# Miniprotein binders against p73408, part 1

No score or structure here was measured in a lab: all are predicted.

Target 1, 371 residues: p73408
Amino acid sequence: MRQILIAPDSFKGTLSAGEVCQIALDVLAPEFDCVAHPLADGGEGTLEAIANNLDGQWQTVRVQGPLPDQTVDACYLWLPQEETAVIEMARASGLPLVPVGEHNPEIATSYGTGELITHAARRGAKQIQLAIGGSATNDAGLGLLMALGWQFLDSQGQSVGWGGQALGKVAEIIPPVLNAFPQVTVLCDVTNPFYGANGAAQVYAPQKGADPAMVQRLDQGLRHFARVVREFDGFEINFPRAGAAGGMGGGVAWALETKIESGFTAIAKLTQLEQAMAGCDLVITGEGCFDHQSPQGKVVGGVLELAKKINKPAIIVAGQCQLSQTVLPNVLKIFSLVGPDMPLEKALQHPQTALKKRLVQVKQYLIQSQN
Below, numbering starts at 1 at the first letter of every chain, in headers, positions and changes, except where a header shows other numbers.
F, E and O are the ipSAE of ESMFold2-Fast, ESMFold2 and OpenDDE, as the mean of both directions, binder to target and target to binder. V2 is 0.75 times the mean of E and O plus 0.25 times the DockQ between their complexes.
Where letters were taken out, [cut] stands.

## First folded at step 1 (miniprotein)

Design t3b
Fold by OpenDDE base, look of step 5:
Parts: sequence; C-alpha cells; structure tokens
Structure t3b (fold): chain B 371 residues (1-371), chain A 82 residues (1-82)
Amino acid sequence: as target 1 above (371 residues)
Amino acid sequence: SDEVEKLLEEIYELMDKVFEIAEILEERGDKDAADKVWELAERIFDLAEKFEETGNPEYLKQAEKLVNEAQKLIDEVKKKLS
C-alpha cells in the first residue's frame, strides 16, 4: 500500500475537511503518496470542500437576505470545467444571517437564494447543486421561485409577498418561461414531508423562531399551498424530503422538476470520489464524532460503503469514537483522537495536535503492516 | 427535528448493542457467529439509512427485530460455551 486517499469529513467545530487533509499529507508524506479529497454532506463546509477538490471559483453576489430589510454578500462556487454552480442557500437565506431575536419564519424569505441561482444561470451554469441546509425560512421556496420569475397571486390578483405567511394566500400560480435553464439538483438529507406532524413547520419552524401558534399557521399555509399546487398541475408536493428547508425541497422539486439527492452522494459524484478511490490502495476517512450515525449517510459512512463496493481497505480517524472497535467490513483500524493519552478537553483545545498525534500512529501502523 | 433525532438515536442505540454482541463473539472466538451478527449490523445500518430517507418508522421496527435476532445468536453461543 503506497497510494492513500484522504477523504474525511469536517471535524465539526474543530477542523475543516481541508485542514484534516493537509495535516494528513504533512504526516504521511513522503513515505506514502497521498491524495487529498475533502468531503462534505451538503451542510456546512460544502463549498470549501468542493473548492479544494475542483479548483472552484468563488462568486460573491449581493442579494436579498432572509429578512425583508436585509442585503447580504453571498458567495457561491463556480466550477468552470463542469459548468456547475454549487450554491448553499444558507449564504443568502440562512438562519445565522438573522439577528438574535428577529427569527420569524412567517417573514423570512428565500428570495436571495433565487438571486444566486439566477446569477449562476446567467454565468452559464448548466448544472446547479443547491444545498438547502441551515435555512431561516418556511416559505416552501416561494421567494426563491419569485426571484426566478414565478408569480404567486392572492384571490385579488395581487402578489402574496414573502415568507411563510404568503403560503396560505396563494390562489393563482403563473410560471415563468425558463428557456435553457440549468438543471438544479437539491441536496438534502432530511426525510420530512411537506406538512403534517413530521412536516416542515411542525419539525423545523420552532428552531427558526416559531411559537406553537405560528407553527400551526405555517403548517396550514403549507397544506394550502400543496392543495393549490395539486390543483395547478396535479403534482403531489407532500412527499418525503419535501419538507427540507421549510418546504423548499418540495417547492423547488415541483417548480423546477428536479430530484432531491443526498448531499454526500452528489458531492461524491461531483468530485469523482469513486475514481479517486479506485486509483488508491487505501482510503483514510474520518469525522469529529464517529458514532452509529456515521455509517448511515454521513460522509464516513458513504466513503466506507464505496470502499467496500470497490474492495478498498479503509482506516477511520475520528475525533471521538463511540463505536467499539468492531471490525467494520474493509476497515483495518479505527483511530480516535480522544484516548487515554489525549483527554477530550485537550483534543478540543488542540485539535491539530491531537490529529497529528493519531496520524503518526496511523503512519506507524501502515509501515508495520507493510512488513 | 427532535422527533427524527430521537428515533435515529434509538436506532443507533440498537446498533450499539449489535456491535457489542459482535465484539463479545469475536472475543470468544466464535468467528462464524460474529460474522452473522456483523451482517445483522450492516442490515441495521441499511435500515437506518432507509429510515433517514423515508421517515418510515417501520424501518426502526425492523432494526429492532434484527437486534433481537443478534441477541438470540449471542445467547446461543453463550449456552454452547457454558
């Protein structure tokens, strides 16, 4: 084993996937030929991970923020070779952009995300990867669609306006003519339906500042909108994943006739993870907390499944390992940053050092395994 | 969502039990039983993934069934070693 693929997730709160790769390269080279392949799940750090893999170009656009009175300088990633834009809605319509105490999913709009999409389309994007995590909104993507030229009118023929409050007012839908519009792929890992007990409003609106009464209004709005959509073209918007980002998953899937894919799967495909892994002898992956959730659609799980599929051995380097060292298929060994020699507190204070220390042990293990 | 997170946590707790069973079998030198329990763990992971994809609580029930099956395997091994 001489060629190693380093394909980690971020160690949430401590190290980016790129930083993990760099530390691994610093420790394992020159004894091993290492290829950095930072990954993400479509959440935080997605753009950075992709930028590190594909020589992406950062685009900054001034767009509408989540609140009506806000403008933000939002970045997205342009991939000129792939003619692909990667957009995180959180950069325009995200929860962190809303000041403390001003969270209101009845008012918050996704309009700025639509402006990013429009900008990317004008730049010549053939594909758009739209990550929809971390939203401030429960508007079913209404604002986003309005920015693309959709009109949503009330019973008086007036625009319904912005935010979750607009959903219950929609009486008429007027679609734009989108000639040669880029193909949009929505990235999300949630399975919530559009409305109901497990729907967008009931599950996520509280985290966005909704009180119980507001949650009920928002859910009723989603139900109303779903009915109007069904009456418009027969589409059933109440499907699994439609509730993502306050119903944006469903709204975008409907309006743009797109599929919702897992973040990891989309990123792995975009960055050609399988091809990169096929060219290596070993894959090293990891995340901040390797738990039983890690195999189930997170980056590490996806990497391990792929490694198994193509019969590549794997090593896991985790910040914390909650799994017993049960031999996962094709997993040679699991290394935890936290251990008897590295208390959790110390690892959190000095994540780079903790990682370096474990990677030295990985290196030693690999050298010994070759003899 | 708190409810989805809670259900996922329950799945993961079940998976922890399966891994624990697999480890006990390996420590006892019963490789065949360990391999079977591990296969069950993989199936539980697949079910958890499907649950995350669909939100269907039936996958959680199926996972629980597989954990119980794994527990039966270890109990059988324990009886053989007694």
Scores: ipSAE 0.000, ipTM 0.179, lowest interface PAE 16.6, mean pLDDT 87
Fold by ESMFold2, look of step 5:
Structure t3b (fold): chain B 371 residues (1-371), chain A 82 residues (1-82)
Amino acid sequence: as target 1 above (371 residues)
Amino acid sequence: SDEVEKLLEEIYELMDKVFEIAEILEERGDKDAADKVWELAERIFDLAEKFEETGNPEYLKQAEKLVNEAQKLIDEVKKKLS
């Protein structure tokens, strides 16, 4: 136990993964040599987690925002050694950029995210990791694709324009003349299909501002677009995960011939998590999970799977521990922030204090195990 | 190999059938049945992706088992529809 890898997810709603790492470093040093390796699953906060692990260069680009008359300054992370750009869609086309009360997925565009991709390509990116959580849009990536040079025309030969309202107007698809894009990988674990009862519009458009009538129009637009794509080149766009980010998963997979990957897997490979873990004697991982009794998150599960693969012991620190009843051979101990001495409400109100308390207990456990 | 390519093609063809049935179930309001069908499609898709990422043939063996189970479910659902 000479060196400890601290590899957590964020405690969503309370602490970022970086904050969790910093608290662990503060509590466990100087008695233990700790290495911070904050992680994410491809949602918001992904850039910050990667920036803590790699020498990245933040790039700020003035791009189209989600509303047609809106311009935003959006950041992405350029990783020159990896020849990779990491882009969070939400920074250009995200719901947080839209004032409450102005949410409207029929008009919101993903064009600015396409502009970030173009900028990264000009910067020299050969690979793009595109995290698509938190979108304001339901346009199937039409805006993004238009920024890359695709044309979507109505029956009169005019551009269909932007937003979810444009999907039902598409009659002709004209791909760009130059089709030399970086390889794009979409990072998301959302399983929704493109359209239908579990599709992008039905499940996610309401939280983006759609009333029931708008949801129906958006879903029909997605169905129409799926038919036009199938007629264009035979691609079946209505598959699991295609509905992510208002249909972005399907649109990018179709147009850019890429796949939707688990955010954790892609981030772990990019940040060399396996190499970092191999250099340590023990792994501490964790997640918040205060909101429900769901199964463990993708980060904790992925870290534990990797630790088992390379035979490294692990300790789990979580907001509430809801691991299955299975035997976890490499897990030495599990510490839950919530317990008899720290009720849920108190832990949510004082998350730093709750985490520090449990990490002190981890420290004591580790010191005792050395004797 | 030819066997691996054939299995991948079979997986994608079955996914199309699974999606069609799930959509029909959703339109008829049988959300519980549709959810089960979507969950099965997700598991099959995940295994195919893990095979393509790792080259580990055990993922294809697991996927083949689930494809067979999905085909039985599809046959049962088609009986209900007709």
Scores: ipSAE 0.000, ipTM 0.243, lowest interface PAE 16.4, mean pLDDT 84

## First folded at step 2 (miniprotein)

Design fd6
Fold by ESMFold2, look of step 5:
Structure fd6 (fold): chain B 371 residues (1-371), chain A 86 residues (1-86)
Amino acid sequence: as target 1 above (371 residues)
Amino acid sequence: STIRITFEGSDPEKFKEALEKIKEWAEKYGAEVEFRLEGDKLEITVRGVSPEVLEKLIEEALELAEKFGLEVTFYIGDEVYFITEK
């Protein structure tokens, strides 16, 4: 085992994927040559994971925040060699930007995310990877599209304005006259449709501050907008994943003819994970997953499937979740941070120590396997 | 992949017609079909579908639900995927 790929997700709430890699490098050296390949699934930590893998340049832009009277300094990652910008919607239009008690998806706008896209295009981006997790909005991407030059007018010929409240007012759609935008790929792992019992409003708007009456108004707005889009050009917007980020998945798919891809798949391709893994003898992957009831994360699952595909052995280091893919033939062993010698509360309080302790055990296991 | 399709309605004859159409589609693409009819719900489990075939199955089931006035719900894996109104 001469070279080991360290390809983890972040341990959400405790350690970034980069920190996990650094601890692994420190523990496993000098006995093993390690290659850090921190990953993400299109949510929290995505830009940082890519920046640790590729020669990227952070770009900071002052844009419209999620609240109408709010501006924010939002950053995205410019990858000049790939001619690609990686944008996290949440940095311009995300729920964390909204002060406690002011969450309101009827007024929150995605306009600032559109401004980031415009900035990236002027910077020279030919492709945009748009991560849409963590949004504050339920506006179907109307704000984003308005920033790109789209107009959405009510029955009186006036702008419908911003936010989820605007969706039900749309009577006329006017696309921009000239439209030369970079290719946009939406990074999305949720499968919710645009509207309905399992749609954007019903499932996700409560977490964004909607009470039951608001949820019903938002869902009806999405249904109305779907009808207007169908009448405009025949596009059926209520498809799988269309409800992601308050309907953003549907809105941009319709207006920008985008692709929707799994966040892990897109990041793995962009960072050339398969090539990196092919050059190693073993992969170590992991995730925090301290909730015993959570399903396996997309990063760990994706890494394990790739390792199986190209016949590489794998070791898993996880908080304490049950990993449903532990029966894959190439998984050698699973190490849990939480155990008899490391109770849950202690692992959460001292995550670096807990991880280091388990990685020492991984090192011991690997040394004994060489002999 | 495996998809579960649930049709809801009050007319058992429309359930029979929906099931027969899904079975014809499944034979066309070599997928296996299992079903359960319980009261006002018809649950159809389709196994051995590729991602491309899955998209086509969803399109057919949506057209069928609209034609017969049925409510349809899709499950891919363990989660509800989406539903439409009757």
Scores: ipSAE 0.000, ipTM 0.132, lowest interface PAE 21.4, mean pLDDT 83
Fold by OpenDDE base, look of step 5:
Structure fd6 (fold): chain B 371 residues (1-371), chain A 86 residues (1-86)
Amino acid sequence: as target 1 above (371 residues)
Amino acid sequence: STIRITFEGSDPEKFKEALEKIKEWAEKYGAEVEFRLEGDKLEITVRGVSPEVLEKLIEEALELAEKFGLEVTFYIGDEVYFITEK
């Protein structure tokens, strides 16, 4: 065993995937030949993880922010070799961009995300990976689509405007002519439908600033929009994952005739994780918390399933290990940053030191296993 | 997947009911189970468990530990994953 793939997620709140890789390289080299392969789930840190894996160019674009009177300088990642743009909607239309006390999913717009897509298309993107986590919006992607040239008109033939409030006003849809437009892939890990008890508004609008009355209005808006879409072209927008990012998953999937993929799967393909793993003898993966959800579409779970598929042994390094429901047969050992020698508080205060300490133990374990 | 569950307590006789229940559980779910009692420590090694079975095993073990006032430790391989303090 000589070649090790280091394919972690971020240790949320403490270390980036890139930092984890660097620490692992510093500890495990030169005794082991290590390849860094930082990963993400399509959430926060996705662009940074990809930028660390692939030669990318950061593009900064001034776009519409989530609020009508707001402009933001949003970054996306351009991959010139792959002719691919990776866009996080949260950079233009994200919840953190909304000032405290101004959260309003009836008003918040995804228009700026559409401007990023437009910019990427003009830059020559053949593919766009659109991460839709962390949205401030419940507009079903109307703003985004308007930025691409879609028109949504009310019963008076006027534009419905922006935000979740616009959904219930849509009476007519006018699609743009999109010639040679890039293929958009939406990255999403949620399975929420477009509307209803488990829909976008009922589940996610409260955390975006919606009160119960607003949630009801937004859900009715989504229902109305779904009906209008069905009448327009027969598309059923109330499918699993359509509720992601306040209905953007459904809206983009409908309008751009695209697929919704898991963030991990898309990133793994983009970064050629399987090929990298096939070239190694062992994979080391990890995340900040190894829990029962880790196997269900998170980076660690995805890495482990892939490793199992191609018969590669794996080691897990977790910040805090709660007993995971899934111990895969190919997992050699799990190392928790937190332990008798490293209390949780100390690990949180000194994550680099805690990780380094565990990686030293990983190194020792690997050396002993070769003997 | 192999997990090791350790129950610790001052009275080894308290382990009898726990052992029987875990044995019944293991049989029910088709898991291979080994039991070792050393002093005030009961070690149960469970092999061939699915994730779904593992979850149920953890829940049952925690319930047993609570019922009998035992400390329970879960191991996967040589690593400690969960410790209940009395």
Scores: ipSAE 0.000, ipTM 0.221, lowest interface PAE 15.5, mean pLDDT 85

## First folded at step 4 (miniprotein)

Design j4
Fold by ESMFold2, look of step 6:
Structure j4 (fold): chain B 371 residues (1-371), chain A 82 residues (1-82)
Amino acid sequence: as target 1 above (371 residues)
Amino acid sequence: SDEVEELARAIKYLAKLIKFIARILEERGDKDAADKLKELAERIRDLAEKFEETGNPEYLKQARELVWEVLELIREVLKELS
């Protein structure tokens, strides 16, 4: 047992995936040769995880922010060898960019994300991986599409404007004639449809600032837009995952003729996780999981599935785990940061110490298993 | 391959433009031509999806033949409107 792949998610709220890897490298050396492979699921931390694994060039662009009178400096990762740009929509159209008290998905626009796509295309990108977590918007990607040259007109032939409020006004769609944009892949792990009880507005608009009346208006707008799209070219936009990021999943898939992929799957392919894992004897993966109500994360699940596929043993290090020990034969042991010697409050206040303590125990376990 | 995906997407987008033209014709009262364009666009889209899934250039060849049919139909409509 000589080489260990360290392939964690971030411990959200406490440690980045890169920090987790560095602590593991420090603790397990020199007895074990560790390879850092920090991961993400397409949400926060995705660009940083990819930048840790690939030679990329950060690009900073002044673009439209989520509020109509706001501009922001948004960055994305340009991967010249892969001819690929990785864009997090939240950096241009994200909820963190909106001041507290000004959250309003009826006004917020995705236009700036479209400007990032245009910049990446001019840079030479042939492919774009678009992570859509953390959005402020419920506009079905209308802003993004307008930045790419789409026109959405009301019954009087005037632009419907920006924001979720515009969806219900759309009467006519005019696509751009020249389309030289790169292939856009939307990274998404939620299954919510475009509208309805489990749709974008009902499930996600409240956290973006919508009160109940606004949620109803946004859901009705999405339903109306779906009808207009169906009349335009027959596309049924109300499919699973279409509701991601305020309908961005559906809007981009429809307008740009692209697919929605799992964030973990796309990142694992881009960073060559399988090749890295094949070169190691064991995998250590992990996630924060400090909230007992949260399900097992997509990163941990995906790493374990791959490890099983290529017959590699795995160890899990998690913040707090209530799950029964898995029946999977390739999971050797699960270590929880929280335990009798590390209460939850202390682990949250001192996450590096808590992780280091458990990794020392992992090290001891591995040394004993070699005898 | 990446080339197959790029070309397939471009053909599917062309089908979208053809359906847009069909709607313009329908609103102007040329329902017969609009219906034919919609049918051709659907077939072009289907062929592009099969090309994307298989990489088989026969689907691309068939899609190109349907695009020619679209162009002839549009030419007929434009002459009539003159």
Scores: ipSAE 0.521, ipTM 0.842, lowest interface PAE 1.8, mean pLDDT 89
Fold by OpenDDE base, look of step 6:
Structure j4 (fold): chain B 371 residues (1-371), chain A 82 residues (1-82)
Amino acid sequence: as target 1 above (371 residues)
Amino acid sequence: SDEVEELARAIKYLAKLIKFIARILEERGDKDAADKLKELAERIRDLAEKFEETGNPEYLKQARELVWEVLELIREVLKELS
């Protein structure tokens, strides 16, 4: 009996990675022995994907929201066996938490994300996986660091306060005299530097409600903060990925001496994807859209690279495929949900049915390939 | 190993704290001590990075020796301020 690893991403807007796995198990069993291994890229659905793979406990904490007058009930995932917390900053400091019309990256704070980290540390986390997508903030993680006991003072020795507006006021940094924080790994797939034309403010602040004048102020604030950090300890915060989440990537990496990893890589390690794949004969992966960018760092690309590395054949099941089968030598076949028998509109309306139908074809293909 | 990374991180953080102390000394006018602490902090950081990369405990031993030098320097400065 051929063992198959089912390692999909979410089909954005239609099916979770867990749902994809369940449908695959239902279709491919009992003829094939299938192992579900839902994946994510550190974006939306990351916590749910991990919770489906590992024995996790949801933790709900009331924390500071992105706005000063706002509190939110934020969830994170506790993995007791791994002594690891998985935190999405968007649950505390995310753009969707800001009411329409109140988007302001000069005011928005990451403080609540720091409170989640503190809660996880108190619960005994040795490691924290910090997903930083979907931020409302351009505060370089200042709020988060303040929640961890860092002080940032102005020229008068007063706290600079919260938000991107605080960055340009920082004159003095006081680190906390704390016991060792858990190891924080920042999950980030962007390569933006801290400031400049490709920096946090210029690229992402407009999406967070910044007008052109605010973008310039925020970028100047980031530049100022980078100088103060350099003066403090010689650290150059203007490196690739530092601009992620309005500079939080840089701020956290600097302050906590943490690594920034791709979301896929971190999740693959945490869920032991390589070990799971090594125990199987074939991997089936997929996502909503397999495009020319899919091999370059998305879940499907990461799975295929790993499969190639360990000489495992792969099958792709995509919502829509724009690539020819010849792109990767270890890919046996690509199956698109959309086809002559399944129009796009129908696939979007009935994603479960569309996936099931295609997985039946995968099953038939696999049976024929064994003969 | 996770232990190597944790310890390396802790040592890097210690280097930050040493630089913070150096800044306080600089503000008080003890430039020589401040400069020496900054130097030692950078060396400690470098050793932590090498340790993180290699896992070689010799770098920890060297870092510990520099930390001791930092403590002695701080002790001397404190005696002068008393």
Scores: ipSAE 0.308, ipTM 0.738, lowest interface PAE 1.5, mean pLDDT 90

## First folded at step 6 (miniprotein)

Design b1
Fold by ESMFold2, look of step 6:
Order: sequence, then C-alpha cells, then structure tokens
Structure b1 (fold): chain B 371 residues (1-371), chain A 82 residues (1-82)
Amino acid sequence: as target 1 above (371 residues)
Amino acid sequence: SDEVEELARAIKYLAKLIKFIARILEERGDKDAADKLKELAERIRDLAEKFEETGNPEYLKQAEELVEEVQELIDEVKKELS
C-alpha cells in the first residue's frame, strides 16, 4: 500500500496548511494511507502549522506592546516534549498592533518580545525559535535585550530608553548573567545587512512609517550601535541577515551568541520532516501561489529538494503553478487550482472546493498509475 | 549535537562577560589585568568555536582551564583593591 506524506505550505489568504492537509486526508485517505505534516517558512501561519503538527500548548502573556503606553495579550507555542518555545515577535512587537497613523519605528519597542522569551525560559524552555517577521521596530533588539536584563546607557550614565531613537545614544553596554538560559534561534530568510544602502533602515523602515529624514537617523543609529558593539567585544554586527526586523537579527545574534536560520530549515528540523518523508512512498506538497509572477515558495522548494535527496517522488498542488514538471525530475505531476474549469476569481471565492477538485484528480492519477 | 551547541554558546557568552570585566579594569587604570583578560577571553571564545565545530572535548577542557585562570586573575585583582 502506498503511504503518502501531505506536506504543504498554507495557501496564503485562503487556506491554512492544516486545512490543506485535512482536505487531502478526506479525499485520499479511503484509498491511500496519508499522514499530515503541515509546514511553514517562519512567516504567516508558523505557530498554527507547528501546533497542528506537534503536541503544543498555547501560552498567553500580557506584555509590553510596540508603543510605550500599550500592553497586549500575546501568545506563543510551548512544546513540552521538545522542550521548545516558538515565538512570533509580531504578536508582541508587530506592525499590525500599531494603530493606523501611529507607525513610528523611532519609538516602537521590542521589549514585549523579550518578556515572552523570559516567560518561556521560566516555563522550562531549553530552545526558543524566534520568528521575527512583521515587526514594527527598528531598535536592533534593544527592547528585547533590556527585558532580558541588558543595560544600555548614554554618556551621562542614564538608560537610552526605547525605540530606534535610542541607538545613537548608546555609550555603555552592561550585559546580564544568563544562568541556564535557553538557546534562541532567530528565524530569518532575508539577507539584508545591519546598516547601509541595503540595510534595515533604508530598505524596511519606510513601510514601518519612517519618512526619509527618519530613515537617515535610524541608519546612523544602527551604524553607531555597530561601533559600540565592536568596541565592547569585537563583534562585527554588520553581516548578511543581521538587518532583519529592524536589526533584531544582528542584535540577538550578537548579544545571545546564537544563530540565524532559515525558517523552513528550522521548522523542518523541529517537526522531523526528513524522518516523516523517509517513511513514505510519495510526498504531496503545495502552496497558494495565486500571483502568476511568484517564484517557487520556500516550503515547496525545501520539500522538493529533500524529496530529491532521499529519492522520493513528489506531486505539487498549487494555486497557479507555472513550473513545468519536466524541469523537476522527482516531480511526477503538477496540479494547478486555477485553470479553464476553475477561473482565478472562483478559486479565491471557494478555495476548499477548488482544492478538493484537484485532489480528486490527484487521486485518479495515482489509481491509474497503479495499472 | 544539542549538548555541544549549548555548552559552546554558554562558554562564548562567558567570554563576552570577561571582555566586559576587562573594559571595566582598563577604565580604572588596571591596564595589565585588562590586557590579560582580553587575551584570555579571545582564546576562550576561539576554543568554544572549535568545540562547537568538532565536538572534540579537548577544546572544552582547554577552555575550562582558561576560565579557571580568569577566575584566579579576578580574585587577585579583588584582593589588591582591599
């Protein structure tokens, strides 16, 4: 009997990865032995995909929001078997938490994300997977680090305070003692450096509310902070990926002596995707990809590369997939939700129906391939 | 392995604390002690990175010996300030 691993990304804007898996199980399971393995790349749907894949417990904590006078109830996922917490910084320090018209990366703080980390450490976490997409901040993680006990002082010996405006004031750094502190891994897929033309402020601060003058001030603050870090312990903070989330990538990597990993790689390891795939005869993966200009997503690409590595055939189900199956030798067939019998507008309005229709075709293909 | 990575990270963080102490001593005029702590911290960090890369416990043992040397130096400095 053929054993099939269902390992999709979400169909962004329409179906979660868990919903995609459930529909596939419902269509295929009577004839095929299917195992659900919903995935994510460290962005949209990451906590939910992990919660559907592993035995996790939601933890809700009242923490500091991105604005100084704001508190929020933020949740993270506790995985007791794995001794791991998965934290999305956007739930405590994210741009969606900031009211329209109040976006300001010079004042927004990552302090609440640090409070989530502290809570997870006290809960017993040995590992923390920190997804940093969707941030409101450009503070290099200063707020986060202050919540962990770091002190950043100006030339007068006073706290520099919160926000991107604080970076240029730092004159002295006082690290805490971190007894038995969990390993924090930053999940990031962008390559932007800490500062400069392609750095955190120049590329990302405008979408967080920065006008050109503020972008210049934030970039200079990051450059100043980089110099202070170099004087402190010789660390060169301006490396690829360090600019993610307003410099959070660099700040956390420096301060906590930890690494930045691709979101897909970290999630695949956490959920043991390779082991699950090795136990199957075929993998079905997929993504929404309703924008005809989109390249192959990180989840689909990662699943296909792993399947090729361990010699497993694959089927792709996507919203609109422009790839030819002859370019991907381990891919048996590609099914697109959108086509002449399912126009784009109809697929977006009824994504469950569109997916089910294509999965019935997958089932028919697989049955006919047995003859 | 997770244990190797955990130990290596903890030792690298300790090296960061040692460099912080060295900076304090330098600002107070204890240049010889500060220079020695900076040297020891760099060697400790390098050994932690080699331990992380290889899993070879000899690098961990060498790092631990240097940490003991750091502790002795700090204790000596404290006595002189009394």
Scores: ipSAE 0.682, ipTM 0.894, lowest interface PAE 1.1, mean pLDDT 90
Fold by OpenDDE base, look of step 8:
Structure b1 (fold): chain B 371 residues (1-371), chain A 82 residues (1-82)
Amino acid sequence: as target 1 above (371 residues)
Amino acid sequence: SDEVEELARAIKYLAKLIKFIARILEERGDKDAADKLKELAERIRDLAEKFEETGNPEYLKQAEELVEEVQELIDEVKKELS
């Protein structure tokens, strides 16, 4: 019997990676020996995908929310065997936590994310995987760093406070003397620099509630902070990926001397994707929309690159496919949920049914290819 | 290895702290000591980066020697302030 690895991304807005795996198992078993390996890119659903692959323990912590007067119950995933905590900043400092009409990246703070890191460290974490998607903030991680004992002072020697508004006020930086914190790996797939036309404020602050005037203030704040950091220790914070999560990528990388990794790469390592794939004869992967950008940098692209590296054949099951079937040499076939027999509207209304229908065709294809 | 990366990170952070101390000395008017600490901190950082890239323990040893020089310089400054 051929062993099949099922390693999908989420079908954004319709099915989680775990749901995709379950449907695939239900269709392909018992004719094929299938292993579910749900993946994520470090965005939404990352914790759930990891929890489905590894024996994780959910930790709930009462922390500072994105707004100054807000507290939230935030969950993170503790992996006791790996001594690793996986933290999504969106659970403490995320855009969905801000009430409608109160979105303000000048005020929103990352402090609660720093409290999660502190809790994980106290729990015995040796490693922290920090997913920074879905942020409400443009504070360059100042709030997070303050929760870890960093002080940022104005020209009068007073704390600059919280939010993107604080960035332009920073005159002095006081690091904590004892940084006994575990290694933090920042998960990020964006390449935005810290400031400028492609920087954190110009690209992402509008979706966080910034008007054009606020965007300019926030960008100037980031520029100012970058200068202060350079004067502090010579570090150039305006590098690719530094603009992630309103500059948190740059701020955390600078302060904690950590690296920024792709979400896929980190999750693939943590969940031992290569080892799982090596044990299989075929990999089935997929996402909501497979396009000309999909082979580069996303979950499906990463899976296909890995499969190519270790000479495993692959099948793609996509919600929508804009590419011809012959794009990658190791791809046997691409199946699209949307087709002549399944209009887009119907697939969106009944994603489980649409996926099941295509997986039946995958099953038939696989049976025919064995004969 | 994870251990090499962790140690390299710790040394880079130490270099950051040394630069912070150098800034304090500069503000107090001890420019010569401050400049020397900044130089040592940059060299320590460079060695940490080389250690991270290669895993060669010789870079770690060289970094330790420079940390000793930093400690000696700080001790001298403390004596002058007392």
Scores: ipSAE 0.624, ipTM 0.875, lowest interface PAE 0.8, mean pLDDT 92

